# Designs tried in a protein design chat: VH-VL binders against b7kms5. Part 47

Target 1, 80 residues: b7kms5
Amino acid sequence: DTFETVRNTIRIESEVDESLRQLCHEERITKETWLEAAYLYLCEKPEELAQVIQLAQERLSQRKAIADYKRAKTMQERFL

## First folded at step 2 (VH-VL)

Design f11 (framework fv_miptenalimab)
Fold by ESMFold2-Fast, scan of step 2:
Structure f11 (fold): chain C 80 residues (1-80), chain A 128 residues (1-128), chain B 107 residues (1-107)
Amino acid sequence: as target 1 above (80 residues)
Amino acid sequence: QVTLVESGGGVVQPGRSLRLSCAFSGFSLSTSGVGVGWIRQAPGKGLEWVALIYWDDDKRYNPALKSRFTISRDNSKNTLYLQMNSLRAEDTAVYFCAHRTYEISFGSGTYSKYFDYWGQGTTVTVSS
Amino acid sequence: DIQMTQSPSFLSASVGDRVSITCRASQGISSYLAWYQQKPGKAPKLLIYAASTLQSGVPDRFSGSGSGTDFTLTISSLQPEDFATYYCQQLNSYPLTFGQGTKLEIK
């Protein structure tokens, strides 16, 4: 009957965080319970899960592109 | 289609009480994220927010009015109420009930909130 | 409380004109601002929410802009049905507050 939890540290876009915080306040829930519920819900819906994974892959690609751009820009500022 | 219809207004003497009703259809106050509130407008003046009640019975009041006004609802009747006590001449106004919702923008995830549907209003006149 | 100040309070214009109404918040409200139109004897009608998002069914001649403390409602080409009183509202914090209104009159 021990309730076991783990602490996770995540970094997300500030705009997304603001939106999620507003949703949690409006719905009277916490980020922790929203994350747990969302994952569990999607585990029961393979088609929706596949769509979420695709979106996640697209966001990762965007982050990589932005990181690559910032690296290149920093090098230009440093040497040019 | 969402509709809200206010009733219960009339002429009342200062110091008396009055209860307004708002019958609504096309939505449920049991729906998560939904709220319904009261906004008033004195003759020839602007809009003033009175109170708001949320789906979970959380209530918010204009601090200037909270000591005299009470918002409540009956979900089984799809009806919102405003109990107004110790009425003053300054309370003379058209009282509107309005549906408040929120939206998360598709794609961006941006949160927004607004009053999208309003009733026609019911007139309260506080006069001796 | 957050004070909302509209300017001008009265505006005279002709059909076909482009008009702008401004709204200033006494402190930052991000984009939690809505614009309403009210015709005499009628309830207010939502035009714009989130400062710049047009409500479904509202003509595209209406547009909103701004964030933080300064906001603008623009009507690109006035039509006869647009002569009304316009209100801004902040929904950032309680108590919810409205601007004093801008009455748009035919010139």
Scores: ipSAE 0.012, ipTM 0.692, lowest interface PAE 8.7, mean pLDDT 89

Design f12 (framework fv_miptenalimab)
Fold by ESMFold2-Fast, scan of step 2:
Structure f12 (fold): chain C 80 residues (1-80), chain A 128 residues (1-128), chain B 107 residues (1-107)
Amino acid sequence: as target 1 above (80 residues)
Amino acid sequence: QVTLVESGGGVVQPGRSLRLSCAFSGFSLSTSGVGVGWIRQAPGKGLEWVALIYWDDDKRYNPALKSRFTISRDNSKNTLYLQMNSLRAEDTAVYFCAHRTWEISFGSGTYSVYFDYWGQGTTVTVSS
Amino acid sequence: DIQMTQSPSFLSASVGDRVSITCRASQGISSYLAWYQQKPGKAPKLLIYAASTLQSGVPDRFSGSGSGTDFTLTISSLQPEDFATYYCQQLNSYPLTFGQGTKLEIK
């Protein structure tokens, strides 16, 4: 009869984290509850959810590109 | 297809500065994995590596030259630079720019790295 | 720093001869070694990389061997156009270093 929760570790852009941290402090909520509420709200707004997914895909693609060429450089230096 | 053309060499007095340029065609300096750099050769002497710059602007220098020389690039001009400060007689040399490539053999895990294209060189003479 | 020592510094040979130049690294460099040919007044030209792989367009009379610290460049049948200075280079670690060069004079 207690809430069942899962512990997750996530990495987010530092500017986004600082902005979200400030919002949570001012509104007296936690990052956990904000994340849950945002997702639940967007599930009721399919047009808005689609736009958020598109932004997420763009951000993921950017992170992947940066990681890929840093790995290539590390390989060059490792076997140089 | 790949061409490298150096310029900016000349006669300069000790203690002065000089900037060398290398114009690249046939590839982009920002292409992932690309490294380009400078190798010099004093009259009648052997080859000495000067510096290398990677596609992400990270730099590697010959420790003997790091305090006086700076490598940089301008992606919009597809040009590599070498800024040489506090020049000494011992810096008299032909300065070559060179393209560094690598090959990765998947399966065997073999990695190879080498300088495959070189410019014709530009001569720097440090004398009074 | 890894020091590269070539032997001999000067070599005289006749057309048709088999010629070998050696290169020794002061530390193990696996197979991260390249050989370059330089003719008077010209830029160096890549001959061999990864100790033993011929660059495209290089005649098959050129071959490289070795790993670790000891390497050899061999020209199986010397031609007049092979008159040049040859350099080895280690690409195992920074700073990148070259051998002092071997001047090959053909008569």
Scores: ipSAE 0.000, ipTM 0.617, lowest interface PAE 18.4, mean pLDDT 85

Design f13 (framework fv_miptenalimab)
Fold by ESMFold2-Fast, scan of step 2:
Structure f13 (fold): chain C 80 residues (1-80), chain A 128 residues (1-128), chain B 107 residues (1-107)
Amino acid sequence: as target 1 above (80 residues)
Amino acid sequence: QVTLVESGGGVVQPGRSLRLSCAFSGFSLSTRGVGVGWIRQAPGKGLEWVALIYWDDDKRYNPALKSRFTISRDNSKNTLYLQMNSLRAEDTAVYFCAHRTYEISFGSGTYSVYFDYWGQGTTVTVSS
Amino acid sequence: DIQMTQSPSFLSASVGDRVSITCRASQGISSYLAWYQQKPGKAPKLLIYAASTLQSGVPDRFSGSGSGTDFTLTISSLQPEDFATYYCQQLNSYPLTFGQGTKLEIK
């Protein structure tokens, strides 16, 4: 009643999901509240937030490289 | 109106200790997101960050100085301290305290951080 | 540590000139960069934060640009009171670091 929320679908690395699930189970919290709390906390410490953003940019670059490789492989197989 | 005033500087011999104070007004160090730091400047040289303390008492140090310097505060007196131990000639500098804040831009969610108010500085001379 | 390098270290200019000072970070700092002005015997004064946002009360002849590793402070029309030393600072990660300074002096 107090909160207005949105529903999102997010895809993350399996190992990260497993670790986060274990943490949430042990601490009796949900992935939704963890995400909200983590973002809010980091916004209060900009130096730490900057480091997280850098890591996110690096992970995004890795995922783009993997996607590019898969596309190239598909084109090569189509040629043959 | 935000003001910061440093004190406690002077001439000291190598190996001794000195405690600097920074009396501040116009803000509370218990306000979330606020911090206060120490920045020093050797004669004719540039600025060097020394230490920072956040509203939640979280502390960050220049690694080169962490073993000899300690930052602390007394919120009831609106005062920041820098305890300097085992002083060396290379510690000769003007020591400034500065207010650190961050800003969240409306609508964009953009975050920025900066030192917006500075004291006039207090001079520490380590003379042998 | 992130090293901040300013160019030039010394700059001679005349009133009315357009001047630019560059600051380079040894690694990416996004837009967590501030510019300060310091006059002899005085404390530094914040001019610009978030690489390009002008601090309240600072004349609009000052502007900042850049992101990542390369940043520029520009004074569009130099005034007599602008002759000072300018420092950039990264606030992206610890330890916080400053550039070596750029001394702007009259020709």
Scores: ipSAE 0.007, ipTM 0.686, lowest interface PAE 11.2, mean pLDDT 87

Design f14 (framework fv_miptenalimab)
Fold by ESMFold2-Fast, scan of step 2:
Formats: structure tokens, sequence, C-alpha cells
Structure f14 (fold): chain C 80 residues (1-80), chain A 128 residues (1-128), chain B 107 residues (1-107)
């Protein structure tokens, strides 16, 4: 059977990417198959899926906080 | 319990070849995630990584040694080999075989890798 | 290649002393760093991996710290059996590389 796929470009934190890349290399799998398997596994585990969503929300909040900090720092440096 | 025992060292003249063996027990190199490598140490000097082989036969070499050295294995005998060709005086060293472990840390999700079990080493002396 | 530089190359100390050995990577290696202890005529023994995780069976007077390029191995109170040569190793990138070693000798 023919699999239909979509190519996505995503940006993730460098430390997370490095860890995931090493895991995929050690296990001889790909990032795409790991992502598919992780999502499918979590869809069978409602409590775990909720926890992952919570972590994702926290990480997104932290990215926004970092962006806000960098913007403030840039303004400070521009005027000093 | 994991054990590794090196053999095959000796005195050899420059330009000749030598094959080292590492007999191991307590793990299988067929097990996903397992790797075994060779690390050498010249007299009075520090450690130098030589080569590593993974469970799927993927191989990594020190670029300085890749043209002369070949790592291989025989899973049915639980034995690792290092074929050394065109030996030079600078290859004089104790050659250690070491088991490589990797893991993903719980909580942090970080990858870690290390050599946890080492053999006693076998001595190679390249002398004219 | 990533060069690993240890400081000092030689360290003289007394039993009971607190000593620190540093290891610097020429490029960022995150926490992919291990510390080994080697006694004369013996194989290296893993002490610490992932920069700061103590290997099972290693005394808790040993500790590791650092990330990125600068790392430290600390022995809080030297014992007679700790006089040995210590090596750091980066496992971030191939070729795998070791520091030149730090020989810890009794004063």
Amino acid sequence: as target 1 above (80 residues)
Amino acid sequence: QVTLVESGGGVVQPGRSLRLSCAFSGFSLSTKGVGVGWIRQAPGKGLEWVALIYWDDDKRYNPALKSRFTISRDNSKNTLYLQMNSLRAEDTAVYFCAHRTYEISFGSGTYSVYFDYWGQGTTVTVSS
Amino acid sequence: DIQMTQSPSFLSASVGDRVSITCRASQGISSYLAWYQQKPGKAPKLLIYAASTLQSGVPDRFSGSGSGTDFTLTISSLQPEDFATYYCQQLNSYPLTFGQGTKLEIK
C-alpha cells in the first residue's frame, strides 16, 4: 500500500533536537516515524496525552517569555 | 556480569599486520543500542579512541587510523576484532576493549552515552 | 575534531584535601562528558557520565559539574586510593576524544 505523507518544517530547541537525533540514531529509526509513533501511542493514553499537552503549553509559554526578554534587552541596549 | 578480555597482542615489526580479539560475556552485540569499541594507550601517554562498532554493524573510526585499522565482529562467538595493518612504532600501546552504553535520562529527556566496562588490555609493541 | 584540555596536567595533594580538575572542550559538547580514573597497570574505570551523574559504586566524594565547554571533577576529601590519573572524554561527536590526563600524586 502507498503511504501519503506531508513534509513539515519545525523548529525545536537545540538540546531537545540533539537528544532526539541521538535516540533516533541509536534505535535506527527516523524523527518522522518517532513522531508518528509517539502521537499514536499517546492517543491511546488520555492521561499521558493530557500531561504532554500541559508540558507543551509550558514550553510555549517559556518561548514567549524568552522572546519578551530579548525584546526588552534590545530596547535597553538601544538606549544605553 | 559484563566481562571483556583482549588477546592477540605481541611484538611485531614495522609494516606488518596484527589482529586483536576481544571476547565478551554478559551482553550480546546483537542487542539494539549496544556498541563495543577499542581504545589504546601508548606507554606513559593518554587514552586515544580507535574504533567503535554498533549492534547493526555500523562502524566509526578515528580518522587518523581508518586507513590502516578495521573493526569487525562475530556475534556467534561473542567476539570483537581489530585488524591492524601497516603497523608503525607509534602504534605501540595497550589496546583496551570497552562496552558502550546509552540511555535517555528519565525526567530530563537527555541522551547520555559512556563506556562502563573495560577489559584489562593487550599490549602491542611495534619494534624493529 | 573536538580537543579536550585538562588542567592541571599534574596535581600534588594530601589525604583529606579537596581537589578539582578541569576539562575544557574546544567546542560545545552539551553534557556528553565522562570522567575516568586509571591506576598504574589497570584499565580506566568510569566515575561520572553525563557530566554530573555518578556511576553506581563510585564513592560520593566524587562529583562532576559543568556543561557546554567547561567541566570540573571534584574530590571533596582525598583518600589514599584516589591517587591516580584522571581523564575526561567527550562523547558528543566523532572522533571521540579524551583529555591529556591529570596525574594526582600524594604530596
Scores: ipSAE 0.015, ipTM 0.720, lowest interface PAE 7.1, mean pLDDT 89

Design f15 (framework fv_miptenalimab)
Fold by ESMFold2-Fast, scan of step 2:
Structure f15 (fold): chain C 80 residues (1-80), chain A 128 residues (1-128), chain B 107 residues (1-107)
Amino acid sequence: as target 1 above (80 residues)
Amino acid sequence: QVTLVESGGGVVQPGRSLRLSCAFSGFSLSTSGVGVGWIRQAPGKGLEWVALIYWDDDKRYNPALKSRFTISRDNSKNTLYLQMNSLRAEDTAVYFCAHRTYEISFGSGTYSVYFDYWGQGTTVTVSS
Amino acid sequence: DIQMTQSPSFLSASVGDRVSITCRASQGISRYLAWYQQKPGKAPKLLIYAASTLQSGVPDRFSGSGSGTDFTLTISSLQPEDFATYYCQQLNSYPLTFGQGTKLEIK
């Protein structure tokens, strides 16, 4: 039978994407089904889900810091 | 512990070249937001920024010096360099290398940048 | 270029005095200002960054204030070891520029 799905566009770090793409190829699964399975699995293991959320928060914080740094660096270069 | 030690200074005649080195420890220049710069001070005068190299190898120069000076690094040796060409009497100074860092106060969104650790300096005298 | 002007260029004061040094930028630099202390024959030492944040290890008698174009470094109770030249620096735009310096002599 058919499942109802939504189409999402997600941008991730290229090194992570390459690793995940290789895993999906070797295991004969898709990135979509791996994401679904990973989330569902973690929902059944709350302590591990909490660790993943912490890692996600740390990665988001790092991206914000880099973006803020680049913005400030651009400000240092601007003319009046 | 962060340390920076300059070397390579000396007496040199006008028109010649000289390369300064700065050996550093206690930090990595590959760390996001980190940079290392050169600041000089002529005898009895104030501080003048020379050049800065960032963690991503982006380089910034004092426009007055850009045509004659080149900043570079060797991460395998934890060493910063300043190549000085076509030296003039006005380049006579103590040359300091300094660690540049930044911080973001996430609660306030405030960005700060500063030179927190400096080497002792190496003296360059351009005279005939 | 952003010009940084310090006032006064020379200051003489007694131990225990409250001393203030000002720094003016020719253009707005928000809070991208640092203060350094330099003793004769030594490298500059960072005192304050982001206009008002005290660097770790710096005595609390030092304080900074200001934003935009006008900034002040204050020493609340001058000590003999505070004899030095003080420099402000803007880190808002390239080229990075310093004030001309303020030489502080203790009477």
Scores: ipSAE 0.000, ipTM 0.613, lowest interface PAE 21.0, mean pLDDT 85

Design f16 (framework fv_miptenalimab)
Fold by ESMFold2-Fast, scan of step 2:
Structure f16 (fold): chain C 80 residues (1-80), chain A 128 residues (1-128), chain B 107 residues (1-107)
Amino acid sequence: as target 1 above (80 residues)
Amino acid sequence: QVTLVESGGGVVQPGRSLRLSCAFSGFSLSTSGVGVGWIRQAPGKGLEWVALIYWDDDKRYNPALKSRFTISRDNSKNTLYLQMNSLRAEDTAVYFCAHRTYEISFGSGTYSVYFDYWGQGTTVTVSS
Amino acid sequence: DIQMTQSPSFLSASVGDRVSITCRASQGIRSYLAWYQQKPGKAPKLLIYAASTLQSGVPDRFSGSGSGTDFTLTISSLQPEDFATYYCQQLNSYPLTFGQGTKLEIK
């Protein structure tokens, strides 16, 4: 009513999702409002935001490495 | 006008403790986005960050100093403190306090953060 | 920790010269880079923040450029009061780190 919103569909690790869902249930908030609050809070501390960005980059690199490993293993098993 | 004035330095023996003060004016450490840091400089050497305290009392330390140094504030006195314990010869330096501020633009995702005003420094000499 | 390396460590120049000092970060710091000037016995003075934004009251002969890992401070025409030590600082990540300094002195 008061706010304009956009719909986003994202995929996160199941373990993280379960933890966040529990937190939201206990605190009586939604994932959407938690995400908004977390981002806005971090924007007031650019040095902290930079650390979160670094963690995000590390997690993205780890996901890529895992995908690359699985593909290489599949090729080896298929052709050997 | 923003001013910061350090005090409490002096000559102290190794293993002892010393508390530095930084009296400030022209800003409130309750203002969102404001922080105050301690930066030190050993004789003839460069600058080394010591600690930072934010408006919400959140604290960040140089990991090399975290176990021995504590940053705190008294908003009623507009004063910042640095408690230094177990002092060593390598802690000999001029200690500066500095005002930290930032700028954010949500639409562009651009940020800036900097130390814009510095005190004159107070000298700590650790010697036997 | 992010290491900040300045080049050169020592620079001799004459009044009227154009000089440049470089600063390199061991990791990407986007534009979270500040430049300070320090004269003997004095506190550092902020010259430039966000890599290229000139602090109010600083003469326009000072300019900054760069992003990511490589940054440059330029003084277009040296004045007598510019002979000092210059430091870069990254404010991207904790611990906050400074370059080793560049001492600019008269030829």
Scores: ipSAE 0.008, ipTM 0.691, lowest interface PAE 8.7, mean pLDDT 88

Design f17 (framework fv_miptenalimab)
Fold by ESMFold2-Fast, scan of step 2:
Structure f17 (fold): chain C 80 residues (1-80), chain A 128 residues (1-128), chain B 107 residues (1-107)
Amino acid sequence: as target 1 above (80 residues)
Amino acid sequence: QVTLVESGGGVVQPGRSLRLSCAFSGFSLSTSGVGVGWIRQAPGKGLEWVALIYWDDDKRYNPALKSRFTISRDNSKNTLYLQMNSLRAEDTAVYFCAHRTYEISFGSGTYSVYFDYWGQGTTVTVSS
Amino acid sequence: DIQMTQSPSFLSASVGDRVSITCRASQGISSYLAWYQQKPGKAPKLLIYAASTLQSGVPDRFSGSGSGTDFTLTISSLQPEDFATYYCQQYNSYPLTFGQGTKLEIK
């Protein structure tokens, strides 16, 4: 029995990856099965799903702000 | 099929600058997860990583080369560049351009920086 | 920096032989290890990534094993086209580092 799967490129914070890797090792599961299970669980919990989406939006906004700051700093260094 | 073609190599004197180009096709450096890098190989020696640039313009350098080498790109031309300054005899090498695979495997890792497609290389000789 | 050491540096073998090349990391790299094949005058070719995953199009006589600090590339039945130099590369940490290479030559 085989599942159809897709390959995705995902970059996450090193601290989060290390924590997740440790959890998967201790519980004897893989990151891919944890991701699938987490998403499926949250899809059945509308209140919790909404909270996760809000956190994701906040983290995305933080990353965009940091990227904007770094870009501005790089431009200043090039033209000073 | 993915192809990468390096150019710009040649013979240069120590202390001078040289810019290498890598024209690629079969992928876009605007695609999330894509990266392209430079790896060099001195005559009769092994492989040494030089620099890498990602789709989001994040740049990574070999610390030994960071002060003298700059990686950049032009997405409109599907071209990668390596600007080499203050060249030394030790920089004599074949310079390869290589693609970082768009792949993730949670079982064995969630991020990959290995090179699945390579150009043929361009030779840089630094001599007096 | 993570140092990658290959053993042996030079290997002589005959067609049909089973050969193994080892790669040792100076610190733990989990399974973030790739193997490349390079023929004289040519660019390297990816054989294996994630220590044991075979790249598409690579013959199944090639296999990789190991995790942590000790890794092995095995060719189960050597073919004439397999005589080349082999390199391991870690991608656990920057800077990316390669082993010194193992040259596989005809006995």
Scores: ipSAE 0.000, ipTM 0.595, lowest interface PAE 18.7, mean pLDDT 84

Design f18 (framework fv_miptenalimab)
Fold by ESMFold2-Fast, scan of step 2:
Structure f18 (fold): chain C 80 residues (1-80), chain A 128 residues (1-128), chain B 107 residues (1-107)
Amino acid sequence: as target 1 above (80 residues)
Amino acid sequence: QVTLVESGGGVVQPGRSLRLSCAFSGFSLSTSGVGVGWIRQAPGKGLEWVALIYWDDDKRYNPALKSRFTISRDNSKNTLYLQMNSLRAEDTAVYFCAHRTYEISFGSGTYSVYFDYWGQGTTVTVSS
Amino acid sequence: DIQMTQSPSFLSASVGDRVSITCRASQGISSYLAWYQQKPGKAPKLLIYAASTLQSGVPDRFSGSGSGTDFTLTISSLQPEDFATYYCQQLRSYPLTFGQGTKLEIK
């Protein structure tokens, strides 16, 4: 309780959130502490960090593609 | 390879205590993510969850039973216990122990939890 | 507490029939739903977990579907050994709760 913390809001896929929430329940930790530990661990494992960054980039690209598709569909429905 | 065998059931008078045992093999209750629970079934009735203990000794109880029942384990003997106090006629049932497991599909992030292996049960009858 | 309601409570059918049993949760439970089969005097046997995943060794005539609050167990071609009582269970939150059971009887 001596550490200064900052508030963050994140949006993740529903299935991933459910899995992470259950993992935290099983291991008796919080999402906040799991995220801190995961990042700190990966910082000490450069090759694993690189793999995680690659996966993150792929997921971001997929989200962008979905967002672009939804925007295009909305424009079509308004003007067609 | 996973087996669970319940024992300790019998006929007891109301107000007495009884301790049930579940001897298990094929897994360790010290393994992260593993849990073992008790489920009971009154004659002609459905299934009712009693209690669950996890590898880290965290315990979960049916709120209706928490004041009278205690779940515990002895990892050196691969044995699970259910201590039942202040027994009532309503506690008459077959008591099963069951292995609780989970699976995570890392590709999809899907989490699943279920009871996969069950013992044959031990019968507790509370009567005068 | 999450209440699980099965329908019907009893079902009469003939060998070869396609039968379905439904289970409704009083709150959303995503896919944290398991189905068990119990024969008289025996322990329950896990059939399906995660609403739709068939347990190893269970015949493929059994299938599960649904998510959220409404779930279905289907037996595509009923066999003599399938006459038993079936239970659904939610594993999303404590206390863990079961449906009241569906007794499948020979017609």
Scores: ipSAE 0.008, ipTM 0.636, lowest interface PAE 12.3, mean pLDDT 87

Design f19 (framework fv_miptenalimab)
Fold by ESMFold2-Fast, scan of step 2:
Structure f19 (fold): chain C 80 residues (1-80), chain A 128 residues (1-128), chain B 107 residues (1-107)
Amino acid sequence: as target 1 above (80 residues)
Amino acid sequence: QVTLVESGGGVVQPGRSLRLSCAFSGFSLSTSGVGVGWIRQAPGKGLEWVALIYWDDDKRYNPALKSRFTISRDNSKNTLYLQMNSLRAEDTAVYFCAHRTYEITFGSGKYSVYFDYWGQGTTVTVSS
Amino acid sequence: DIQMTQSPSFLSASVGDRVSITCRASQGISSYLAWYQQKPGKAPKLLIYAASTLQSGVPDRFSGSGSGTDFTLTISSLQPEDFATYYCQQLNSYPLTFGQGTKLEIK
């Protein structure tokens, strides 16, 4: 079987990227195939998928909080 | 469980060749992510990395030794080899073989790599 | 090549002492650093990897710290079996390199 692919650009944390790069090098796979496999595996395991979604929500919340803080700090510096 | 046993050392004259062997058990060098390497130690001196071979036959060498030394393996015999050519007095050392692996830390996702199991070494003396 | 320098090269201490050994890399190696213990006539034994992770079976009096270029191995309360030579190793890039070693002797 053959399949079509799409190109996506993803921004992730530097430490996570470094770990993924090393894993891919050790196992002779690509980030693309690792991402596909991880998602497909989790789709077979609903309780684990729920845990991953929760972690993703927490990480997204943290990024938003940091972005809000940086924006507020910049505005203070511009007007003080 | 994991064991590595070096052999093939001895006294050899300068300019000669010698092949070392490392018989291992408790793991397979065909297992993804596994590597096995050679580290040497001259009398009274510190540790010096010689070479490393990975499960996919990728080979890495100390640049100072690459022209004279060749690492190889025979997976059917669970044996690692180091072929040493044009031996010099400076090559006099205890030669250790060591198991190399990596892990991803649960929760943090941090990658780490290390040599966890070592053989007791085989002594090579290059003298006239 | 990344040079690894240990200090001190030689250390005298008594049982019960807290001792620290430093390892310095000539360039950044993140946390790709391991510490080994070697007793006379024996192979090196892995103590710590990833700069601060204790290997299974190693007593908790051993600890590691640091990242980048400066690293420390600490023994909180020295025991008789701890008198040995200690080596750091960087696993960040090829060629893999070790420090020159620190010999820990009984005072």
Scores: ipSAE 0.029, ipTM 0.761, lowest interface PAE 5.6, mean pLDDT 90

